# Ledger of designs, part 3: VH-VL binders against q9syd8

Target 1, 210 residues: q9syd8
Amino acid sequence: MSSIVEHVVLFKLNDDDVDSGKINSMVNGINELVNLDQVLHLYCGSIHRLITTTASDFTHVLHSRYRSKEDLNAYAIHPDHVRVVKESESIREDIMAVDWIAEQAPEALAPPLGSIGKITLLKLKENVMEEAKLEIMEVMKEKFEGIDQITVGENFSPGRSKDFSIGSISYFRDLGEIEAVDDQMKLQNDKIRDYVDDTIVVEFNVPSSS

## First folded at step 1 (VH-VL)

Design o9 (framework fv_reozalimab_arm2)
Fold by ESMFold2-Fast, scan of step 1:
Structure o9 (fold): chain C 210 residues (1-210), chain A 123 residues (1-123), chain B 110 residues (1-110)
Amino acid sequence: as target 1 above (210 residues)
Amino acid sequence: QVQLVQSGAEVKKPGSSVKVSCKASGGTFSSYAISWVRQAPGQGLEWMGGIIPIFGTANYAQKFQGRVTITADKSTSTAYMELSSLRSEDTAVYYCARHPTYKILTGYYMDVWGQGTTVTVSS
Amino acid sequence: QSVLTQPPSASGTPGQRVTISCSGSSSNIGSNYVNWYQQLPGTAPKLLIYSNNQRPSGVPDRFSGSKSGTSASLAISGLQSEDEADYYCAAWDDSLSGPVFGGGIKLTVL
């Protein structure tokens, strides 16, 4: 498979009016959607680390993969997905979504069990040229030793992204591998910092068993 | 894997121009950039310029600005370097080299090199 | 004169560890990745290390790179006779808007 569609959603859940059972029902309901024919991979769970300068204190993350934009749309309007959305409306304080095309699909569509996912979302400064966006994405695509897989792309769903326009997701075998590349990633961040207005970084754990 | 094959040796008179070709096999021009690097006899490596097809522009080292022209023909996967107003100090081996990443943000490494073209400027 | 500074020559014996230095400034090594090239006599340069410390496929693990501040080093462990070559460091230079090379070092295996 040449290309895939990446779909990332960040949720802020858990306000004073929430029933704690509703959060569990939402997360379980979303994870059951992995069984839909349109879905290549899907996981929803809690965020274990969040770094942001201006965004909400997001609590939960969804990462899913599709063959095409048409399959993503079919998932979005699917009755089972619509049901989960309607039933969880009262517990969602905030939500954002970023979608991109990964022009080179990972060799394995399901990340390794027990791995750590890392999502980076960039909000670029006004008037950053298309050529600079391409260069930023090439910097972000660099696969250091310790990264199991990585995809990067420009968001094609601007109405839902709070102006974040570049998304990236990478998976690491364990926390030690993330720590091992920290200096290299800091150098990458320094190279692009003059183009970036805001950054969201999310880390989450892929369950060891299902 | 990509290979770069350069045109043959040239002997030129002072004041003339030379045009060296570099043909790529495998991949696409839009997925990488091409640089030109020269090496005078017994001397080190000197970057002359490069072309990044996705931007449609060539960039040149200040020393060669106005004398060097780098172009690419996408239909034949061939890059060219033309150097005008040749002087004896332009006698060198000229290499083309591929960058799999963009020059400004990614460190500009050259992972595949052509075999070199010897250009001799004789009086 | 080369923009990056390397010693002109170095030597070692088989099995020895040799370190090759490269010195620059804030506009090149201090701000950008360092790459290393090996040139065997009569041949085109070959990429040996890219992005400070990464090895291309086919380069033995006895070659390693590092960078600290405005300086970089190439280390060759278990030196072999076939390592006799010229070695160049290189980095993008923000002030010149292009890559710059070290003067190259001639490594002799005794």
Scores: ipSAE 0.000, ipTM 0.444, lowest interface PAE 15.7, mean pLDDT 85

